# Designs tried in a protein design chat: VH-VL binders against p38822r5to271. Part 5

Target 1, 267 residues: p38822r5to271
Amino acid sequence: LSIGNEIKDSFKETHKWVQNNLKWLKDIEQFYRERAKLEKDYSERLSRLSAEYFNKKSSTSVPISVGDTPTTTPGSIEAAGVVAWNEILSQTDMISKDHDQLSTDFENHVANQLSGLFTKLDMTLSKINGFNNDMVNKKDNIYHELEKAKKDYDEACSTMEMARNRYTKASNDRNKKKLDEKEMEMNKCKNEYLIKINQANRTKDKYYFQDVPEVLDLLQDVNEAKTLFLNDLWLKAASVENDLGANVSKRLQAANSVVKQNKPSLN
Short names: E, the ipSAE of ESMFold2; O, the ipSAE of OpenDDE; V2, 0.75 times the mean of E and O plus 0.25 times the DockQ between their complexes.

## First folded at step 1 (VH-VL)

Design o1 (framework fv_roledumab)
Fold by ESMFold2-Fast, scan of step 1:
Structure o1 (fold): chain C 267 residues (1-267), chain A 123 residues (1-123), chain B 107 residues (1-107)
Amino acid sequence: as target 1 above (267 residues)
Amino acid sequence: QVQLVESGGGVVQPGRSLRLSCTASGFTFSDYGMHWVRQAPAKGLEWVATISYDGSNKQYADSVKGRFTFSRDNSQDTLYLQLNSLRPEDTAVYYCARDLEYSSSWDDAFDIWGQGTMVTVSS
Amino acid sequence: AIRMTQSPSSFSASTGDRVTITCRASQDISSYVAWYQQKSGKAPKFLIYAASTLQSGVPSRFSGSGSGTDFTLTINSLQSEDFATYYCQQYYSYPYTFGQGTRVEIT
């Protein structure tokens, strides 16, 4: 009695716990979407900054005539310092693109994957709950049938006892026929009651000692799947962010290489 | 039956030290991050420190950083807050609190609180 | 540090009233807000996390809403046990900070 109640309570508590844990996936998704927006904003601002300073540089370009059409060839006449500055601006624009890529990667490889994970696990949790409800309904139905069979048997016993009392007071053929009839009906009801007792006991034992533990294992599987996939997504997020660091370092190394070629004798 | 009980508070002179303890019962202590929150007389709540489920990650409020040390003993289901170089402004009721749900919680809400222990720093 | 500002600081109410408490963050904190109830001489009691998620066992008359910088705690049909001080808390970034509290007093 107490064991069965404890097992039944475990499903409700574990289901609620898993359901609440899945809600956190939506919070983690929101974090990475907002994080992506920050990177996108930074990217757009940095790109505009580099473009503005490219425009300032171009305003000092010297036009070179080729045939009848003047052409401008920046860099061929510029001092080495201006060439180095142009490379810094160029690499700054590349850095803005690296941050744009990070934003896209957070959306596509982290946030969208978290959204998909939530949907998949939530659907699985719903199916598990449906299965549990079906088992509970089956158990309740057989218990209801058992209660009905017991009432039928109790009534048949009372009717038979009345017929026995009448036969005892007046031992005639009519009363004996009625007693035999009611005894047969009681035995029929008794057999149906015994069948329902056996069905109820099997259903109860299967529900509390087999089906509920199995359903709890399924709930645990959902939570474990959440944890495993979430860990993979966090590792992916860290990897994508690490790639940004490496790419930015490469951009700065490229700029530094050009700067090192700036000689005082050429300025 | 989930509960937290603080102890170790008292009246001390400025510059002295106290060690606060918080004993947990009714849940698997080692699965939860824990927090200390304080409340000065007639004032609001102030977060003091956070410690992860295994003690490997700790965070402190700027006002106590370098003076307070947070630790835990999972074998004894106990939290410790070592208060060093105490100042009058450290006077408060100190609460220990449990992080929401379990060690993997992404929400640092405080779902279970102790009754608090009073620390008074006066000359 | 992120500053959490609650309004009003206090107000008087009667049982059956609808009560609204506002909390504003000094910067965008998404939905990382929790709400607590504290009765005189007692430890705080957890009510809400993630701005709108009600803790199990907390009466349904309590609700939270908001995102970004503006957050609200609402108590529908105030009961006698609801006269207390309420605090919002952000857990978007360290250091974690609380609002200054709102006292709900009986009229």
Scores: ipSAE 0.000, ipTM 0.353, lowest interface PAE 23.9, mean pLDDT 81

Design o10 (framework fv_roledumab)
Fold by ESMFold2-Fast, scan of step 1:
Structure o10 (fold): chain C 267 residues (1-267), chain A 127 residues (1-127), chain B 107 residues (1-107)
Amino acid sequence: as target 1 above (267 residues)
Amino acid sequence: QVQLVESGGGVVQPGRSLRLSCTASGFTFSHYGMHWVRQAPAKGLEWVATIWYDGTNKQYADSVKGRFTFSRDNSQDTLYLQLNSLRPEDTAVYYCARDEGYYGSGSYHDFYGMDVWGQGTMVTVSS
Amino acid sequence: AIRMTQSPSSFSASTGDRVTITCRASQGINSYVAWYQQKSGKAPKFLIYAASTLQSGVPSRFSGSGSGTDFTLTINSLQSEDFATYYCQQYDTYPLTFGQGTRVEIT
């Protein structure tokens, strides 16, 4: 097995490996798009729930008075709780908006960024593949020229040997002239063949010791860039989700503050 | 060249067993997940089983769970499918196929399709 | 299990025709669909993955599209070697499932 065959297989396998790693970014992108959709749905449903109970509260308010003294109706004792309930509903609506913001952040700062990362790296991978194909084609072309020069030289050698045999059997001026002509032609073909050997060796050395390592390094760079940028996007995703947690906590603390000012019922 | 060759098919009576083999050549077998897919006469394709590149994760179609066993020998570049308690409805051409994905992670999210197929081996279950 | 339904079940066509095959999933599968071509007496050939990405070596007259639940395979100008049965396959979740197949036959 030649080194060339082994190196060709390694590029193909490494390229496929990197390509498959990049496709994984699409699965991660889809996860965050579905995650954003869940947050959006939750936000819309929570907002509707809050609005429904604001409306229900207004329509179920019933003023009751007994005789001419409205001082002791149960509604007057419950009035203090209404302020706390209003705040709970208000903060619930704010929480729904916090989840809507998370949905938007997942789409704009995570999923769309993953999509862009895939497109950019896939394009770079395609360019690297094109570069490799160009280098392989140049190497193959030089080898084809070398094979042709070798055949020409071999043929010239055979023709010269035939002329030499004729001269050996019949040593006359005609046979000597033909031998000299064929020997000159053989030397010309030999020089062309030697030139092609030198060109092929130079191309081979550049390909194996420079181009292939460079192309493999570029493939590794693509995979490393994918990992580094993906890590940054995962940290961004964690950051926006952590912001939701902080905001929800703040909403609930605001509601709690109002509730704490509500005095115990007098029974 | 990349090639998969199945063997071991034949005619058996219901309730008997058969062992199918698939020999891989022309690629690094240990880096790929593998599949078995079957096709009953004049019917469509039906997925049978998947095995991870190292043999640790295996998935089976519900119709064959508990009866079929999928295994691989990476040192021999060979897959095996043990068919037990065969039924007439198991009659089909059985193909082995290579998972297009790298290293055969066994995750459905890492599976992109079956890019190389063998020619198939016929299993007939009849009395 | 996700059911993959292809339409039509069979299609009569002539060389040069534009052929469209549809595949519908019983639930959302993103773009995790592969397409295969199977000629009589032969093993299936991998054509398309990720709903729209052509496998290396597959002629450009083949194209795929779709996402979610609806997917389409199109052959722009049918050649004599394209008369075959075509299958869609989802790989969103196990168990892996194929469509029932669409047979493209000579009129």
Scores: ipSAE 0.000, ipTM 0.359, lowest interface PAE 22.1, mean pLDDT 80

Design o11 (framework fv_roledumab)
Fold by ESMFold2-Fast, scan of step 1:
Structure o11 (fold): chain C 267 residues (1-267), chain A 124 residues (1-124), chain B 107 residues (1-107)
Amino acid sequence: as target 1 above (267 residues)
Amino acid sequence: QVQLVESGGGVVQPGRSLRLSCTASGFTFSDYAMHWVRQAPAKGLEWVATISYDGSTKQYADSVKGRFTFSRDNSQDTLYLQLNSLRPEDTAVYYCAKGPLYGDYELEDYFDYWGQGTMVTVSS
Amino acid sequence: AIRMTQSPSSFSASTGDRVTITCRASQDIRSYVAWYQQKSGKAPKFLIYAASTLQSGVPSRFSGSGSGTDFTLTINSLQSEDFATYYCQQYYSFPHTFGQGTRVEIT
């Protein structure tokens, strides 16, 4: 294989590789949308669960109300337990809100950002492909013109050689004039052919040593941009999930503090 | 130049406790998640626990949860694993292992460097 | 938990042989597989991550391939220092799980 064929194949292969890498962003986007839905479902279920148990009433006729002093028949220990239970239910509802926030964050700060990244990079990839197609078409057009000029020159050479043979067989003024005319025509076609050779060589050199390397660099830039921004989105996804963990920890500490207030002192 | 050295293993009776230590050198200890992996005699590898770069997040295998406690001291480049309520099935070589860069968040959870291990034998 | 199954459990080979070890995940783990080598009485040594990326300092005769559920570790032209037990590990989700190991023994 010539160097030109190897360079030509490299654009096709690199473009396909980058295109496939960009398609992967759509899979990652879908993952975070489905992950967000799971968090939303969990949030709704937890909220309903806490509400259900807030509305339950003890068979001992104890009303459970947030902020109100519970009335218990058996005494203060049961009253303390009701207060602790209300706090556990309240913090459970807050945890459900924390998961709802994570669902929203995954949609807005991860999935939507991945969608935007894909659109931007796919548009850039399309422009690079268009640029490459324009350069290939320009090269092909110049080569077509070169081939035509060569055929014209070859035909003129053949015509001139026939005129020379006729002059050699019959050396008269008419045949000399025809030979001179055909030599002038051949020289004109030769000059056009040389011009086209120079144009083709300049176009070939620019295409293989400037344009192709440039479009390959642009393809590499698209992939590097994808990697850079995807890493930023990975870190953002981790950050919003870490915020959930911290919030849930605070909710549970609040519940535990209320429960601990009713325990006997331990050395 | 990364080096991990475990210590604290020994022979104990069921129900007893041991504290394993792992001293790290050759890397910025406070930037990396650390892990414990064990291997019972003539058996394969089993993940035990993971601790984040700052010690705020810990994960444990179900088989050891509630009995083992993982901690780290970034000022001394040292990792600790407290083994409580030991059982015969905890008998294994315990390896300290380094994860890839955690920074604020973990991106990968494979084990690129391992210590030489410390033997814990639980028998009566 | 994701189950990792290696095949074969043991392998008899001679120096110069090409050996292949297979690892199968119970579900799609994409390319989140690492490979380790463990010599008798020693700690495991890290070889490969992301199914096919060789760690710096690991000889080029080692290579990994695969995606989804099926993964392979290949050793081209086995050397005397390669007689060891090899483990695959998934790091796609907690808890981390290892294959049961494949022992490469001298014939």
Scores: ipSAE 0.000, ipTM 0.350, lowest interface PAE 25.5, mean pLDDT 80

Design o2 (framework fv_roledumab; at its last look DockQ between E and O 0.01; V2 from the best seeds 0.00; counts 0 for: pae E 13.5 > 2, placed apart)
Fold by ESMFold2-Fast, scan of step 1:
Structure o2 (fold): chain C 267 residues (1-267), chain A 123 residues (1-123), chain B 107 residues (1-107)
Amino acid sequence: as target 1 above (267 residues)
Amino acid sequence: QVQLVESGGGVVQPGRSLRLSCTASGFTFSSYAMHWVRQAPAKGLEWVATIWYDGSEKQYADSVKGRFTFSRDNSQDTLYLQLNSLRPEDTAVYYCAKDEGYSYGPDYYFDYWGQGTMVTVSS
Amino acid sequence: AIRMTQSPSSFSASTGDRVTITCRASQGISNYVAWYQQKSGKAPKFLIYAASTLQSGVPSRFSGSGSGTDFTLTINSLQSEDFATYYCQQYDSYPLTFGQGTRVEIT
């Protein structure tokens, strides 16, 4: 009575499907870690570029010569250009920091969260698997006990039938006592067999009508939890990337504002 | 009879490397996740790493992540733990342990353990 | 990480005694607790999973109970082969954590 092998195979197939879906989270995690590294590299290179040109500007500054000349040199336009250039370099450094922030956000709020989600769901899946294995083992054990009880009963019936045949051939007190003894033993085995039939039927009904639906619902819950949390993480990833776009826009507007103030013929 | 035999332990200086092995017999090795658990002298048990039955997933304790690498060869019924950048606090007996979980995934508790192999990191 | 605290750290008992070892989790872990026995100089031996389910081949004098945060391992009628260090382990959440161990010595 190996009833339910097909259900065990179905659980295995569904479990593997859910497990493979969870493994996909690791690919998504790796993507965001590599994406974060690209942003970090860009940030570091952009910051170095900005710093290099700050230093170059300082080292190439023309010494101011002091003289008694009453005429002022036309430095207003050049001074304004220097201010605009300084603002461009400053905003470039700010943009590099914005990209560094994005890198950090991808690591902490996306990749690390995906890693945590995988671990949590994997352990939940493990617990569901353990529950299923315990139920299947309990069912298999009850059916094994049932088979043993049936075999014992069949053997007792055979033994009693032999004793009965012996008594019918030779009707004496010894053979009658032996027949009665074997009949009692057969009735004992019959009662044990009946008990095992009832236990097996209760276990079968619970397994198919209560336990299996519950286990399948739990597997579905794991997959649904994955989808819900993954959707939240994708929204978070979009949000932090959106923040970068807004910040870069502000940096460029600040630079443009300084450049506009630098026009020598506005009034 | 399930048997797990570890080897590869020894005495090394900080910053050096060791490779531990665990040979399994008496069960279908390719169907079970495997673990490494360590025990420092006169201390308790500490989980180190888990590897799934097919080697597709690996999990590491934070204290060893990036330094230790877990692998398995299902054709040889053998596990490997590569210990890199060893520190004095890594000094422990390292046990190979079998997961109780059947082929569908690990259960994260350990029904059979090897005898252990001693790793001493001394300066 | 879930911290597992065992009580007591060590104690002495006589053969025939009923011994109880307590394990407390820093947060609720349902029944996801395993117990191990470790004899001096030997590898740990698996005893119990799911807080109360005995591994095949483990003597019936061993039993486990508990749920949530408080768990107990009980040894009825202690035998000479039972002196050892006992460890609880949670498998509710990563990272996997063990209690510090309880050493049972024969008086």
Scores: ipSAE 0.000, ipTM 0.450, lowest interface PAE 13.2, mean pLDDT 83
Fold by ESMFold2, look of step 2:
Structure o2 (fold): chain C 267 residues (1-267), chain A 123 residues (1-123), chain B 107 residues (1-107)
Amino acid sequence: as target 1 above (267 residues)
Amino acid sequence: QVQLVESGGGVVQPGRSLRLSCTASGFTFSSYAMHWVRQAPAKGLEWVATIWYDGSEKQYADSVKGRFTFSRDNSQDTLYLQLNSLRPEDTAVYYCAKDEGYSYGPDYYFDYWGQGTMVTVSS
Amino acid sequence: AIRMTQSPSSFSASTGDRVTITCRASQGISNYVAWYQQKSGKAPKFLIYAASTLQSGVPSRFSGSGSGTDFTLTINSLQSEDFATYYCQQYDSYPLTFGQGTRVEIT
């Protein structure tokens, strides 16, 4: 009765809570898609900047190296500085590609995985809801059958009482036969009613003490799976950004090595 | 009692847009997820999109993602499917379908269907 | 995506025949299968969910069975109104997918 209502409200409340937690995954997905767009835009703008200055340098400088007239040989003075500048531009372009990779990694390994997680868990939640509906329907069918069996028994009792009253007023063989027939029908309905009472009691025990706790455990399992996978995706997001930082550091170290070769007397 | 009526189909050129509508009656519309399913001429059924009972979440088939937008107006018991950047392969009868799940989210099978509206994309 | 493969693609039958249509999933989907009937020029009609549970109002001559990857729709004593195309649909995982259909024709 009152325990049945409390348990039904618990499933609905728990299911809604899990459902709302799944919706939150969409907000997190959008955040990483927006991060990916920022990184992509930065990558494209940085690549264009690097190309612009590479083209400016290419159109301005004539690659002439004439070492036999040092007082009028500007090409040899510029060679070391031009090599250093070209390396800075080259490494800057590689850094732009590092940011493009971060954009791709956020989309593929974080945002798309969050979308897949949401879809899979939503489908799982739907299956749990279908299972809950099936077990409620089975329980309600047994209660319906019990109510019908009670009604049939009550009617059979009433019919037998009418036959008993008729036999009491006129104790003939016809009325006795009718009474005996109605008593047999009443006893058959009684047996059916007792069977349905036993079925309803067993169904009630299974429903409240086995099926409902199991369904609530399944809802908790969905939430636990969501939490575990989301944590893994957050760690993955940090990992791909750390990889960017490591790659950028390597690019700058390569550029620094070439810059250190640019001696003042060779500019 | 349950009735779903699609409208807004027609013949359009590739790259153009259409907006399909589905009006619902005979059930508490705001309690059920809804779907679009399409069927190309002489072909089978293809799931297109799902929208949750409150419109908060939407899912699309990969073939239409980014081009189609599903929405609902629970005050008018009406669904909308905006079909953008239409292609010849989008040519199909588009069915509006009711999900059986109530208050617990979608069950992802379709207990009632509309009669469909034809979309033809051809130059 | 889970592929649903129906067989046969079509066949001819007479009223009173027993008809069996099979549907095979490309991976295990438990009992998460629905069946639909579609007559030419009309919308699909929902028949069965959970592989074997008949929708209210569906004639008892229809039955479904199966679990895992192999599913069947059976029509005992085919009636004139049963000549149609039948589709299975899985709802175990996204994206939702249908079989290609089985057309049951009048001989």
Scores: ipSAE 0.000, ipTM 0.511, lowest interface PAE 13.5, mean pLDDT 85
Fold by OpenDDE, look of step 2:
Structure o2 (fold): chain C 267 residues (1-267), chain A 123 residues (1-123), chain B 107 residues (1-107)
Amino acid sequence: as target 1 above (267 residues)
Amino acid sequence: QVQLVESGGGVVQPGRSLRLSCTASGFTFSSYAMHWVRQAPAKGLEWVATIWYDGSEKQYADSVKGRFTFSRDNSQDTLYLQLNSLRPEDTAVYYCAKDEGYSYGPDYYFDYWGQGTMVTVSS
Amino acid sequence: AIRMTQSPSSFSASTGDRVTITCRASQGISNYVAWYQQKSGKAPKFLIYAASTLQSGVPSRFSGSGSGTDFTLTINSLQSEDFATYYCQQYDSYPLTFGQGTRVEIT
């Protein structure tokens, strides 16, 4: 019983541990949802800013000179500057969109996946717990049956003794028959008791040496699965953010290419 | 005339003990099995214990096994019921009863009863 | 344990009535049944054993019958002193068990 209690405690503690780890997934999920919100806000604010300045510059008049030969005039140089500025703003707007995409990616490819993972593993954990309960119940049931069988046997013995005493008082065919019947019942109960003893021993052995270890292994499997999938999602989160970086770099390069064309002189 | 007189009843708290006695007269006490039967207030009769003429065999109801001890002193024509670990559900009038049968041949029905002694278990 | 189920639990009757109380055992117990009468505030009184054998000193208006699982106590003509609670009891096997009792009240 002592050993059994220790094993039971092991399951309980392990189960709790796994459960807490799964709750941790929810915290991680929330983190990435918050990240998504920040990216969304940044995207929107950046977009508004770029639009504001784009509108402001669109009102700027650039002098145009028409000549016989296409020459770069001071006005043309100024125009080139405006073109460069417009490109910068345009690319900034695109960058804002890239941040919006990151927001979406955090939600769809990380947070929602974490949520799904939690649900799946939680369900599995629940099933494992159910299995454990079933096994415990089976064990307890056989013990109760054993106690009942013992009681029945004891009662049958007492009843047989009653019949024996009655037969001793009046040694006749009727009382002899009764004694024989009660003896038969006693033997029946004895056999049943023996059967229950064997069943109880077998069940006990199975529970402690097979079932509990198996359930613990299942809990371990859940924990390992959690770790593997979580790692993948962390890698995915990094990947989508790196994509943002790459896109931002491309946008800036595009802008830079235009800026480089804004020459201070014609020579 | 057969006479059975119970004594020892009273009011006790749960977990406490009482010892009941039954003094018999008017018959050869040592030749008969004896019994205890109890009756809770406004309830039916419940068999409690049986003891053989010489005390060699004792039987108890499941409700009292391990808590009650039945004994007899044939030299004093007296029965004893030691009530340990009393519970509220043990509250009852306790009757001693005589078996009809002799010695090795109890009949396990009761031809004579005492007046009973009241046991009350209450906190 | 063998259950003894009495019926009815209580009923009203008048002096002179024929009264029948039944007791059913949860299993066959041959004729190992006794009947007792208990008046309010008094100890039970032994009436019948072996299902149908009247104890010495008990009025002949009392009778018992039955074997196996169904048993009856009959009072042929109810007298004023017969208003009481009646119990059946089996002594076929341990634990010894009683019926829940039948209270016979005056109309």
Scores: ipSAE 0.022, ipTM 0.513, lowest interface PAE 4.4, mean pLDDT 89
ESMFold2 (binder alone), look of step 2: mean pLDDT 94; pTM 0.954

Design o3 (framework fv_roledumab)
Fold by ESMFold2-Fast, scan of step 1:
Structure o3 (fold): chain C 267 residues (1-267), chain A 122 residues (1-122), chain B 107 residues (1-107)
Amino acid sequence: as target 1 above (267 residues)
Amino acid sequence: QVQLVESGGGVVQPGRSLRLSCTASGFTFSTYGMHWVRQAPAKGLEWVATISYDGSDEQYADSVKGRFTFSRDNSQDTLYLQLNSLRPEDTAVYYCARGGYDFWSGEPFDIWGQGTMVTVSS
Amino acid sequence: AIRMTQSPSSFSASTGDRVTITCRASQDIGSYVAWYQQKSGKAPKFLIYAASTLQSGVPSRFSGSGSGTDFTLTINSLQSEDFATYYCQQYHSEPWTFGQGTRVEIT
């Protein structure tokens, strides 16, 4: 194996590895979209439950007789029970909204960000691949120019050799002039060939010792960017879930405070 | 006159080192890839190493990889071949030759030096 | 590695003879074949490149032919200075490889 072949194999294997890693981002995105859907479903069901019981309680309220003087005092034990129940239903609705917020946060701050990250990194990977293909094409193009220059030089050498043979067999002015002419043409072709050798060697050296290492570094940068942004998204997902926990705790404490006010005093 | 002149050969014991040199004249040395070719007594030709026109790329025959080092000094029109950990089977006449290099090369070995003898024996 | 096999390994010939040396590559090498002449105790001399192109200064009695895997060196009218060992070489891809050589001896 030549060094050039080892470097070429390394690029292809590294490219495939990075590409597979980017596909994994799509699985992570899908997880958070399904997780968000679960929160949304829970939110909607909980909201409907609280609304259903709010309406049920409202419809069962005992009307005060219009013919009799209303005598119900505010703060009676039955009225206090209704206040506590209404507070529980209200806080339940707020909890449903907290879960709706978590669903939205998972979609907007996690899943959509993962989708955007994949798109940007996939585009960058495609550009890196395009750059590599351009470098390979430039290498192939200069090689073809070198082959043409060599063919021209070979033909000029053959032509000059024929002219030399003619001059050797018949040493006259005509054959001497023809030999000199063909020798000059051969030297021109040789000079072009040497120029193309220099260009080809320069292009090859640039490709293997500069461009390929640079491309491999770019592939590594794509993977590093993926890892760093993914870590940030992990932290964001944890943060929005922590916010839910804090909000739910707040809702439950509010409900408990109202319920405690209705508890009979201990004698 | 286009020519290559080798020097540095001699008799050494197994495991020792030698440094071969090849001085070029009569052509633009810096535009050519160069080669070392060896020939054991009464045997055929064996390619040893190639170096690019600017010295940035070197290739070696499997039999000498890790032991021989090829270098060039374009300012002095000189090639160097460092022979380390010499073995009896390295005994050969070593020629430097002008030509292209690698799988892109279209040039054969068109100019050869006179050769320098390396003998590895106890 | 590309193997280069020459045939025959040696043969005897007389001045004026037409001699042919064959070289076979283990895979397609296009026309990237060179031929060298080596006289006893001397460095190889470059004869032919691109399978059929004579190097400047090489006598026209030498010719090369072939492409792909089969190559031939021909000397149309052997001269006394042509008694030597001849090698083919592929320069299509590294590692560069030579044939084992063909010795042309005087009868």
Scores: ipSAE 0.000, ipTM 0.359, lowest interface PAE 17.0, mean pLDDT 81

